# VHH binders against q9fdx1: the designs that were tried, part 31

Target 1, 300 residues: q9fdx1
Amino acid sequence: MEEDGSDWGGLAPEILINIISRLTIQELWTGPMFVQKSWLTVCRDPYLWSIFDLEPWFDSYPESTHLWSPEFEQKVDLMLRSVVDWSEGGLTKIRVRHCSDHALSYAADRCPNLQVLAIRSSPNVTDASMTKIAFRCRSLKELDISYCHEISHDTLVMIGRNCPNLRILKRNLMDWSSRHIGSVPTEYLDACPQDGDTEADAIGKHMINLEHLEIQFSRLSVKGLASICEGCPKLEYLDLFGCVHLSSRDITSNVSRLKWLKEVKKPDVYVPRSGDVAQTERYGHWRLYDERFDIQAMRI
Key: E = the ipSAE of ESMFold2; O = the ipSAE of OpenDDE; V2 = 0.75 times the mean of E and O plus 0.25 times the DockQ between their complexes.

## First folded at step 19 (VHH; framework vhh_6fv0_2)

Design Z13 (at its last look DockQ between E and O 0.23; V2 from the best seeds 0.00; counts 0 for: pae E 15.2 > 2, placed apart)
Fold by OpenDDE, look of step 19:
Structure Z13 (fold): chain B 300 residues (1-300), chain A 125 residues (1-125)
Amino acid sequence: as target 1 above (300 residues)
Amino acid sequence: QVQLQESGGGLVQPGGSLRLSCAASGFDFDYYYMYWVRQAPEKGLEWVSTISDSGGDTYYADSVKGRFTVSRDNAKNTLYLQMNSLKPEDAAQYYCARESWELFWQGTPFGMDVRGQGTQVTVSS
């Protein structure tokens, strides 16, 4: 079987770009980038890097403790930074998980046209990098900061003040009861970073153009909900799944104010709150994350 | 043939310094992230440091942070590890390794597909 090593090296760059543009990020990183120098150059063409979306890969990959390792985070950061460089400022969408301030700050400084930022499950993204995002990425339309415990209401305020085009906000919290047990570090699961009412107030006061809001498992009260409903009159979609402090009556009475509301997801699952342990808002705790995860445990 | 060859190991006193080198051949060195890893007696393989393809980004294990410095010369196809303030706990066989993106996408964050024979570092008073 003559390994028809078809020397693809002779392809015109334009043809190669066309071919490469059809490949997934995974395929790019496992093949064409390492074929030869000319191919690498083509793979780094800014045209290819207006969007950086790892969600399809994450969706295909089962949740694992490895994803929450510092090592994995480093890889994500490196990849994101590389893409930012290759994009030459043309990056408009970033969808990643498990990145840190290291990469996000880098992106903030270099991606002024960013419209979509999804960084769910990023323990080491803090207000520091998010503030930069708020100030430098003013074209932001979609923000997903679900399961990011080091992001506070201050970031929400800054985003609201600086990103008038924000239409979609996802700020979901983890359900500690079922889906993440065994894959997510227990300490992270136990952390309650969100003051539901404070965040709700920030959203209501500063995000008037919001059309889509997800705040699953928020501890917001009826007061918080009222603030959102009063402050976000354009809401079309509201996800309150897992919001155990809201009654059906509370929800009905407040969402009735939203004239454009198309869908509201209600708390269907009663997650028994284990005892009143006043889950203190633990901000800044993740700076120690690298110290807590014994790299030695990743015995290769 | 893809090859990595470590050198520079030896015997040093506590508080001393060593500089390890890793010569790469048989592949485009400047396209790959590189690792330093070490294995102490009766211990498993331990990650020490990572350096990006361009050398712009570096990462260190907490155990060596502030004491070790990874660098590379892509023109010479060489990876370096400057080790300062060496401790007895640093004694190990040190390996340079090439990152595998294939393994990354398979869920192994620190996948290595090529590793050298190693160089021995001994720290003794």
Scores: ipSAE 0.350, ipTM 0.643, lowest interface PAE 1.3, mean pLDDT 86
Fold by ESMFold2, look of step 19:
Structure Z13 (fold): chain B 300 residues (1-300), chain A 125 residues (1-125)
Amino acid sequence: as target 1 above (300 residues)
Amino acid sequence: QVQLQESGGGLVQPGGSLRLSCAASGFDFDYYYMYWVRQAPEKGLEWVSTISDSGGDTYYADSVKGRFTVSRDNAKNTLYLQMNSLKPEDAAQYYCARESWELFWQGTPFGMDVRGQGTQVTVSS
């Protein structure tokens, strides 16, 4: 402290806040917080922590099995809990991956003005913490629970009933073929929810104000699609990529009811039949999906 | 210079209690999450507990949950670990660690910045 030679350490707090607000999460936590005591105070100013967004980091970070470890999950949880504390109830946007019920329950109790919650790929988030989110964070406008395989349709019901301002829902599931190409644990892939019509029904019955829906690789049938189209008349965007049980006719007949719709992403999947070594080794999975899905009808 | 000094270890019988302390200096202690870790003979470091910078939130390893309590006194720059109902499996060298965002991004587990010599806990009858 006696030779604090950083030119930035002498700046007025309001100038520091403006400069620091333009930094990525990584830059913020590796630089300004460790320069001067005044910078530590500025870095924890509630103005800086109305938004906690780790997605730019995740987008730039190579996928690895390390991200699925309990150690990494606890670090994400600790970061989120710190930001919740620093925000002093002012946190409005959270975008993370690999967090748990611990951090979300903590946030739910302390962030009543939350508008955006994105927790992609969080295998240890369950209906328990999501129930608290639904009851405590009633201003929610956007929810992304893609790849959260321990969250059930009960969360969708509770969010729909308690968060009337919800306009964006993302509930994408993992592609069954991704077992072949990534570092995602096979146990996590095997836990993927398979009751797409039940989730679609919850959405259609309870999310009347929804404008944007993504349900990539959902196993919903035309029954589920009908429920969504009947119950969500304000939809402008509908992403059905990878929804193997929907035909072009199913989509056309149901989507015509949506007067505000601007874009539909169609299901467009290919199931290899000539096989490679990996497909041969998963013979039961390959043949089950092939015979249960009429993939020829899904190619519009 | 950042310094962490652990104390309070000793020899106890199974079911006994110990209170560990970690004296911190050379940094603004109340701005950092702190950890307790332990190392049994010929093993790597095992995470034991975490406490937030304010002390309001705590995490525990499953093996110690319900028996150990982490706390801190930010006015005294001191971290504590109350260990109750000690088992022979708890015998280890115990270290405190400060959070380091740089070490976390570089792949160090929990970003733990271990700097002290530790304090030995021995449990035998």
Scores: ipSAE 0.000, ipTM 0.147, lowest interface PAE 15.2, mean pLDDT 76
ESMFold2 (binder alone), look of step 19: mean pLDDT 83; pTM 0.829

Design Z14 (at its last look DockQ between E and O 0.60; V2 from the best seeds 0.00; counts 0 for: pae E 4.5 > 2)
Fold by ESMFold2, look of step 19:
Structure Z14 (fold): chain B 300 residues (1-300), chain A 125 residues (1-125)
Amino acid sequence: as target 1 above (300 residues)
Amino acid sequence: QVQLQESGGGLVQPGGSLRLSCAASGFDFDYYYMYWVRQAPEKGLEWVSTIYDSGGDTYYADSVKGRFTVSRDNAKNTLYLQMNSLKPEDAAQYYCARESWEEFWQGTPFGMDVRGQGTQVTVSS
């Protein structure tokens, strides 16, 4: 539809809000905001911005090097800051990738009712902004910091202590999706955290209400797993895919304490040895995994 | 037809100041976020500044923060960049651009329109 206001400018605001509320963020940002000034006011109505969720677009979009550029990150930051402003403190859910401390610190100061924060693959988010999230967003129920390699165990401690309602934590260290094969920058892989037991201990000591935990490719040992199982008695879902230092026996002996556990994803990873040319081409990004994770300890 | 025309470039001494202007026509200027970008010889485009449609919210690259100020006059359809404390590293062709979210969703890092020839800023050594 042409972006002039001939058809849309005559609608009552309540009708326009109903129509606009059904649009994806991509659709909203490419059309209605540019029809007329009266539409712009409606598109910025705080009612529309209780949820900011870009994951449907990211899930459908092919991973590429441009997503890792500073320019892309700055655009995601701009979008998030705009929505934070428009929400007037009403944001409860944020799901993005490739944002930074700049936008996240801004959101932490202005979104005290945040319940869901997912910031997958955000290499420039650190403990600095996450500390603000922990202290300011105390209603947090779900946190996904997967592939955020500049976030340390300190964030897990602070979140656990300040966000008692946290039920879902996702802290996956490698993206197993085929969409990301071959596009992840080498320097990002080099930043991958190596001491899974420190993170596991933070989780076990501070996240007593946790129901769902994903720590794919963590290098935790049985000590870390024991800490989690002892400290998180409400766990219903535990994803240990790619956790190379855990045997099946380690898992069985520790998860037996979890009364409510419904599903465990075991460290069942097939990663070719470095000399397998066909598998190396498909799993080339896993070279760092083999060098930095002890793949030989996997029990298949 | 969208038209953007930059002006105000020139030669300045290190530590000097320039004010760039960008005249906009062919679209409803006050509906759009606007950008300043720059390009040094044989280098890629570098984002410099963003200003929201209201003029109240401004954003800057770290390399220019505190020295450059973006502003707009929606009544005159004009975007400005006040550049103070200029350094040799600031020498570049400066362009104003209108945001284009359609190009962003198609994979362009910023998703912006670049119009006109730009205006050259030269800082003598």
Scores: ipSAE 0.119, ipTM 0.532, lowest interface PAE 4.5, mean pLDDT 80
Fold by OpenDDE, look of step 19:
Structure Z14 (fold): chain B 300 residues (1-300), chain A 125 residues (1-125)
Amino acid sequence: as target 1 above (300 residues)
Amino acid sequence: QVQLQESGGGLVQPGGSLRLSCAASGFDFDYYYMYWVRQAPEKGLEWVSTIYDSGGDTYYADSVKGRFTVSRDNAKNTLYLQMNSLKPEDAAQYYCARESWEEFWQGTPFGMDVRGQGTQVTVSS
């Protein structure tokens, strides 16, 4: 049976675009883009690249040390930069992981209509590129910078000041106890400098329109929470999971100020006594707690 | 037939320079990311450099950063590697390779579906 190699090369570009538009990013990058020159041209049509979302793939792929390699980061950067080029400024959503300042700065300069930016687990994204995002992507509505250790409260201030349409912020920290062990480099896990209250203050002072906030495993105190609750009156969703410095009472008393609050995720972990607060400055310190305390005993 | 052919290797003294070339044939060269990789004696394959299809984006291993420059001439279907300030540790068989994205989606950072026969670089006083 002679496999009738149907010369798909004869399809009208419009038909081909319709077909290709139904493909996943993975399918595009493993097939049609490399079939022939005409197909590649169609695959690079700006219409196809208003959204760049790798989250479905990341969600389906198990965590591994390879994802945290410089080589993988380079690949992500290459892909993102390519998509930015192909989008011709029409890119509105970017959801990636493990990108760097190299790609993000490039995107910032060329994607003025960006509304969604998710760059979870990007260790080499710093204030340098994020500042550019703040100034150049003023239409930003959603920002996920979870597990990005090189982004500081200064970036939050800049985002707040320049992105008035921001409704969703995710700034989660890594859970030291379970899923990241063995996949995330230890050096990165240990290097999580965060001043929870400083970041909370930035959010409360500059993000008045925020409706959704995730700050899992933040070390913010009741003061930080108060700042958020006072400054973000439109909050509908607040995720405080793993915030060990917040008591139930603290949470209840402060979130009661939020008239539109629909859901609050509360910490289910041990609240250290006032004397223990000084020891929790870095993510690595949480590992010390795990060694000293039975995890079961730390459940609220 | 898809083919890559490296050339330009040779013997140089430490601190010397070489320029490697890779001639591509049998495929649309300008649509592919291209790699330089090297293999030293008794060592595994090491990534050296990557260049984007348009030539605008280049990446280097830390070991060669600032000393090596990758470039391409798409009109000539040729990939280049300018190697300056060569060190003894740079001695290796150098290969050019075409990028394959299949491995990326499998969680591996580098995929190469085509690689040349290589060219030998020796650095000795």
Scores: ipSAE 0.582, ipTM 0.805, lowest interface PAE 0.9, mean pLDDT 86
ESMFold2 (binder alone), look of step 19: mean pLDDT 81; pTM 0.824

Design Z15 (at its last look DockQ between E and O 0.08; V2 from the best seeds 0.00; counts 0 for: pae E 16.1 > 2, placed apart)
Fold by OpenDDE, look of step 19:
Structure Z15 (fold): chain B 300 residues (1-300), chain A 125 residues (1-125)
Amino acid sequence: as target 1 above (300 residues)
Amino acid sequence: QVQLQESGGGLVQPGGSLRLSCAASGFDFDYYYMYWVRQAPEKGLEWVSTISDSGGDTYYADSVKGRFTVSRDNAKNTLYLQMNSLKPEDAAQYYCARESWEEFWQGTPFAFDVRGQGTQVTVSS
């Protein structure tokens, strides 16, 4: 029985678009896009590319060294650039990981209506492309730049100054004790986090409309927290998990100023095991925690 | 039949140059990103370079950046790799490959659906 390879080539474009619109990005890139040129054309319809979200795939995929490879980054960049082209300026949400300045700059130049940008774990995204994002994507409401070590407080300033509609900022740092060990390149893990207080100051000074802030494992001090709480009066959600330089008292005293605060995630107590001394050297802030903080005192 | 055929390999001295070619047939060459990869003895497959379908974008491994140049002639269905300042560590079997996205979604590096037989590059004094 010759499986009558149903020549799907005869489907009306409208029908095909309807079918394709129900497919995941993975399904699109592994099937319809490569069936024939006519299908590819339909797959490139701008209607399909107002949102580009790879997070579901990343969430389902285990962390691996491969994800941090230049080859993988290239693929992400290529995909993102393609989607940007296909969107014809209609792209409003980008959620990716492991992209670089190459793709992000390209997007910045062509996506003026971008409202959501999530680019977590992008080691080669720098202030260069992010500055472009700040200036060209002024409708930005949500920004996730977690685990991006080459983005500085300058970017935060630029984003704050140029994106008045920003409501959500995620700027989480990596936990050295976390699941990242073995999957993230050592060089990247060893990179020193930026000054938490400097970033906090930037946020407090320039992001007055912020409602959701995540700064996990930041090294910010009580001064930094104060800057945020004073400068961001509309905060409803604040994630301070892993912020080991903040005491319970510090947190309570400062977050009390936030009238709309609904939830605050407090630092969890990390007790370095004696065997983790090498890791504590890698992350100076954890060493300080071990030396300066009593476990009992850090129980919030 | 989809086919890629590499040529241009040979023996060169350190600091020398080679130009590899890859002839494509049996598919729409201008539709695909193309890759150069290489395999040295007792080593795994290594990515060398990528070029976009139109040739407008090029990518290089750090090990060859500044020394190698990828290009393509879509009218001739041919992919090129200009290799300058060759080093002994560049010695390998060089392959051209057509882009595939299967490896991306599977999290496996450099799985190609179509790859040539390769051309040998030897760098020796």
Scores: ipSAE 0.393, ipTM 0.664, lowest interface PAE 1.1, mean pLDDT 86
Fold by ESMFold2, look of step 19:
Structure Z15 (fold): chain B 300 residues (1-300), chain A 125 residues (1-125)
Amino acid sequence: as target 1 above (300 residues)
Amino acid sequence: QVQLQESGGGLVQPGGSLRLSCAASGFDFDYYYMYWVRQAPEKGLEWVSTISDSGGDTYYADSVKGRFTVSRDNAKNTLYLQMNSLKPEDAAQYYCARESWEEFWQGTPFAFDVRGQGTQVTVSS
């Protein structure tokens, strides 16, 4: 008895690709790739791997110290490297967390058409791999380097100079006052960049086409904000939540010249009193820590 | 290009032995956990064995524990399965598989990457 199997009546590959392309990355890895030989060959088609997006999984995964381990980082790196190989140069969007310079350097060499790169919370990504991204991935339209504390303003300069299509930048920093005892390592919290005006200046000087900017919890002053508003006239969205050195007057005065601006999120912060900590979420719209503990989506 | 090539199957009487091999190419073999899985007629894939990247940790399905031994030679990019005391229920097409990253994502209990044609093991009475 040789292995027997059948396609769904010999469905055309385009039809199978359409069906399979609507599956999440988790569904692809848990289903078609393991249970049907015909689906396995379709699942490895390079066109299915033009987008590698782990954010839905991360959004539903319970926060734990395991996510910050070298072992987890290596697994993310291996997945990214495999998808880069499978895409055969066709990868246009990467959204992951906890990757490293090793995987990003590999992707930079092989994915010249990359348009979206999101690598939130990747403590071992530095200016080294980001420089390669800037030089080799010149079609970049969206960059999210939030919570990547080993990336400096040099990356912002290099990206701005080499990626003229960049329209979206997210460079959120961790809430400096939020030191939860559970999940985020203290050494990572302690490494948070402190010079917001240097980063703001890099953005203002080099990212003239920027339409959407998030710099939550940056320590920029009004001088940094002025640099951004002067240098980024196309801004439509500006997220300044947690930027404690900016007043409402600072914001109003500088954003009034941004004729395309549709939304500004102000640095509204609240210092909780004992007994009313449950109200802190009402004053903010973003939090680094999330109590998502539903692990059922991670099984079977 | 990732390739896995299984060999070593054949016809054996109950109680007999076979040694399967899996030649790996196109990836850094020594960085991956490797698996043996099998498929009997009219049945789904069944996990048989797992071996760590270094070969230091091995795991077995209860149905084969004590009878099967998985090993690897990282210098030769080859995975092995020594099968002793074979039973009729061991008859199946055997595949080697590379570690998939879904073992710590919520998915199948033994998320693995089957790529080869497999090798047939037949146990006749």
Scores: ipSAE 0.000, ipTM 0.135, lowest interface PAE 16.1, mean pLDDT 74
ESMFold2 (binder alone), look of step 19: mean pLDDT 81; pTM 0.814

## First folded at step 20 (VHH)

Design P1 (framework vhh_6fv0_2; at its last look DockQ between E and O 0.61; V2 from the best seeds 0.00; counts 0 for: pae E 4.8 > 2)
Fold by ESMFold2, look of step 20:
Structure P1 (fold): chain B 300 residues (1-300), chain A 125 residues (1-125)
Amino acid sequence: as target 1 above (300 residues)
Amino acid sequence: QVQLQESGGGLVQPGGSLRLSCAASGFDFDYYWMYWVRQAPEKGLEWVSTISDSGGDTYYADSVKGRFTVSRDNAKNTLYLQMNSLKPEDAAQYYCARESWEEFWQGTPFGLDVRGQGTQVTVSS
């Protein structure tokens, strides 16, 4: 038989809710929820669970191959399923890494008011769960599917068609030369999408209200960039870092039509044709990277 | 004091079966998710199976799906692992573990409280 409290559990529920609401997710999951029965009941109150955000913890977590293991993924999935249950449909923001289709499908069925979904580095999330998100979570305003290499352009089409409030899309890909390649499983690296123009076309055709786009390390060509710039006239921020197939001239020519553009992050380095200098965008308070290259300097 | 005691290991031939048990004491067993993990010689810990606090949800590593079944009896504070169709690659020291979110937040592998000595499973033809 369970008791109402184990220690000083005689506090009124409204006092406990006030105390618990001030805890971070890590603090909450360290003590109150697992050893004190009176706190367990209050910790499961749906009004405490409108936001589930693990990104602060992930930012402090040591890089390790453990993050890419099935058991770590299963723990994240279990935590997310629990929060989905406790929220009773009230969950509006999810920010995690290393979850799977299992947890996302579960959330899609139960969280119709979802506004923010960030699932960075989730190798076992596919178009299957993302299709459910698109059809069930139509209030979505922000989507971060960076480093989710089993998600295809089909998700981008479905999200664009079904989520008219989407303003922020982050679809960054991994740099194959990153210092963390040893931590990332080979199977995951081999799945990295290769055709950035197909994804760029989906974005340009279906996401007319997009204001913020990140597609770092996409292999899109100038054709893909043109599609985005023509189809997303409301863009204020465009991150093209690591897009190795774009020149400064390609960027200048295509972004000049974006009247609201305030910032463009350019590919890191390119080698222009003799004498070329990158042009400055006239609107949007942004500057294209311009640099003259010396072939001798590039050999060191 | 939290205590976990595994039993039921032994020597079996390929294709054989074993049933492992884990007796728990010193904590409210029915409030915790429980895990089975294993360790072969000179290898790290490998996750095998997880079962929810009520026993209603079960999860398995791909290498054991369809062959292993985890269960629990909360009235007896006991966790079980039924292992069928055993293969040589299943040979390992098997441990039960309690969910430990404290260990998880500190970044230790698995985030588990492994307290038992384990039980050896050996598969030889």
Scores: ipSAE 0.105, ipTM 0.513, lowest interface PAE 4.8, mean pLDDT 79
Fold by OpenDDE, look of step 20:
Structure P1 (fold): chain B 300 residues (1-300), chain A 125 residues (1-125)
Amino acid sequence: as target 1 above (300 residues)
Amino acid sequence: QVQLQESGGGLVQPGGSLRLSCAASGFDFDYYWMYWVRQAPEKGLEWVSTISDSGGDTYYADSVKGRFTVSRDNAKNTLYLQMNSLKPEDAAQYYCARESWEEFWQGTPFGLDVRGQGTQVTVSS
């Protein structure tokens, strides 16, 4: 049986690049890279690596304890480092999960044109690598550091001071969605930052151009909210879901200062008294919950 | 046919040393990141070490860090694991394995597609 090895070797590199550019990251890493050395070279063309986005894969892949393993983290780090190398400094968007300081520090040193950084659910990303990002990636417009519990308010200060073009910040602290139940290590959950007001102050003091802010499950008080509303006058979107220390009155009084505010998500979190913290998002019923909201019952 | 063959296992006393080898054939060895994994009785597969295609980057599990050293000779198509200061907890069947991104995307633990038959390491006084 003559292996009809369709000698794809005859295709011009330009044609191959065009074909490959239409493939997903998953497809690229599964097939073309391993066909032959010439194909690998084409797959590593910097043109293909201006954007590195793994979110579609994560969205399609079920949450698993495996994703939180050191081994998986290593794989993500290796992938990110490879992409950084292939991009030859042209990488502008990074959207990953479960990376570490090792990969981010590497990226910070080599991606001066980075505009989007999303590193959700990265337990081993700390202020060390994020400080590098702040100083070296000054073109940053979008930052998602949700569920990164080793990042502190110091990073927010550094980002604010060094990234004047920041428009979008996502700093959600907890994902109680049914998707993470049983898959996230308890130790990681326990490491959740507790000082919401300090982070809020950092945002208000240093991120004047912010248009989109997500701080779900922050423990910020009315003082923290006031700092944000005073310091971020351009806010169009504010997500305060799960912020249990804010009353409806507190929110209404402070967000009224935001002239450009289009949407505010309120802390509509019902924590059932029974041990299974099923947080049901009831959008729009915050006023009803305010009268019945036992803040003490929501011990996050 | 892609093949990996481990050797060098044996019985050692606590604190002793072993050097494992893995002979690769049937593929471009210098193109692949390689792994050492181990499986102890009644335990799952455990990651031990990873080495890059060129050998420039090496990674270790916390349990073996400072004691084990991974290396490779691409000219000989051979992977090595130097194991020093062996502990009873290190006793296991040791496997060399080839990295596979295809397996990674499929959700296979460690993203490995081929491994050898393994070599037994026993640590006993």
Scores: ipSAE 0.166, ipTM 0.566, lowest interface PAE 1.6, mean pLDDT 84
ESMFold2 (binder alone), look of step 20: mean pLDDT 81; pTM 0.817

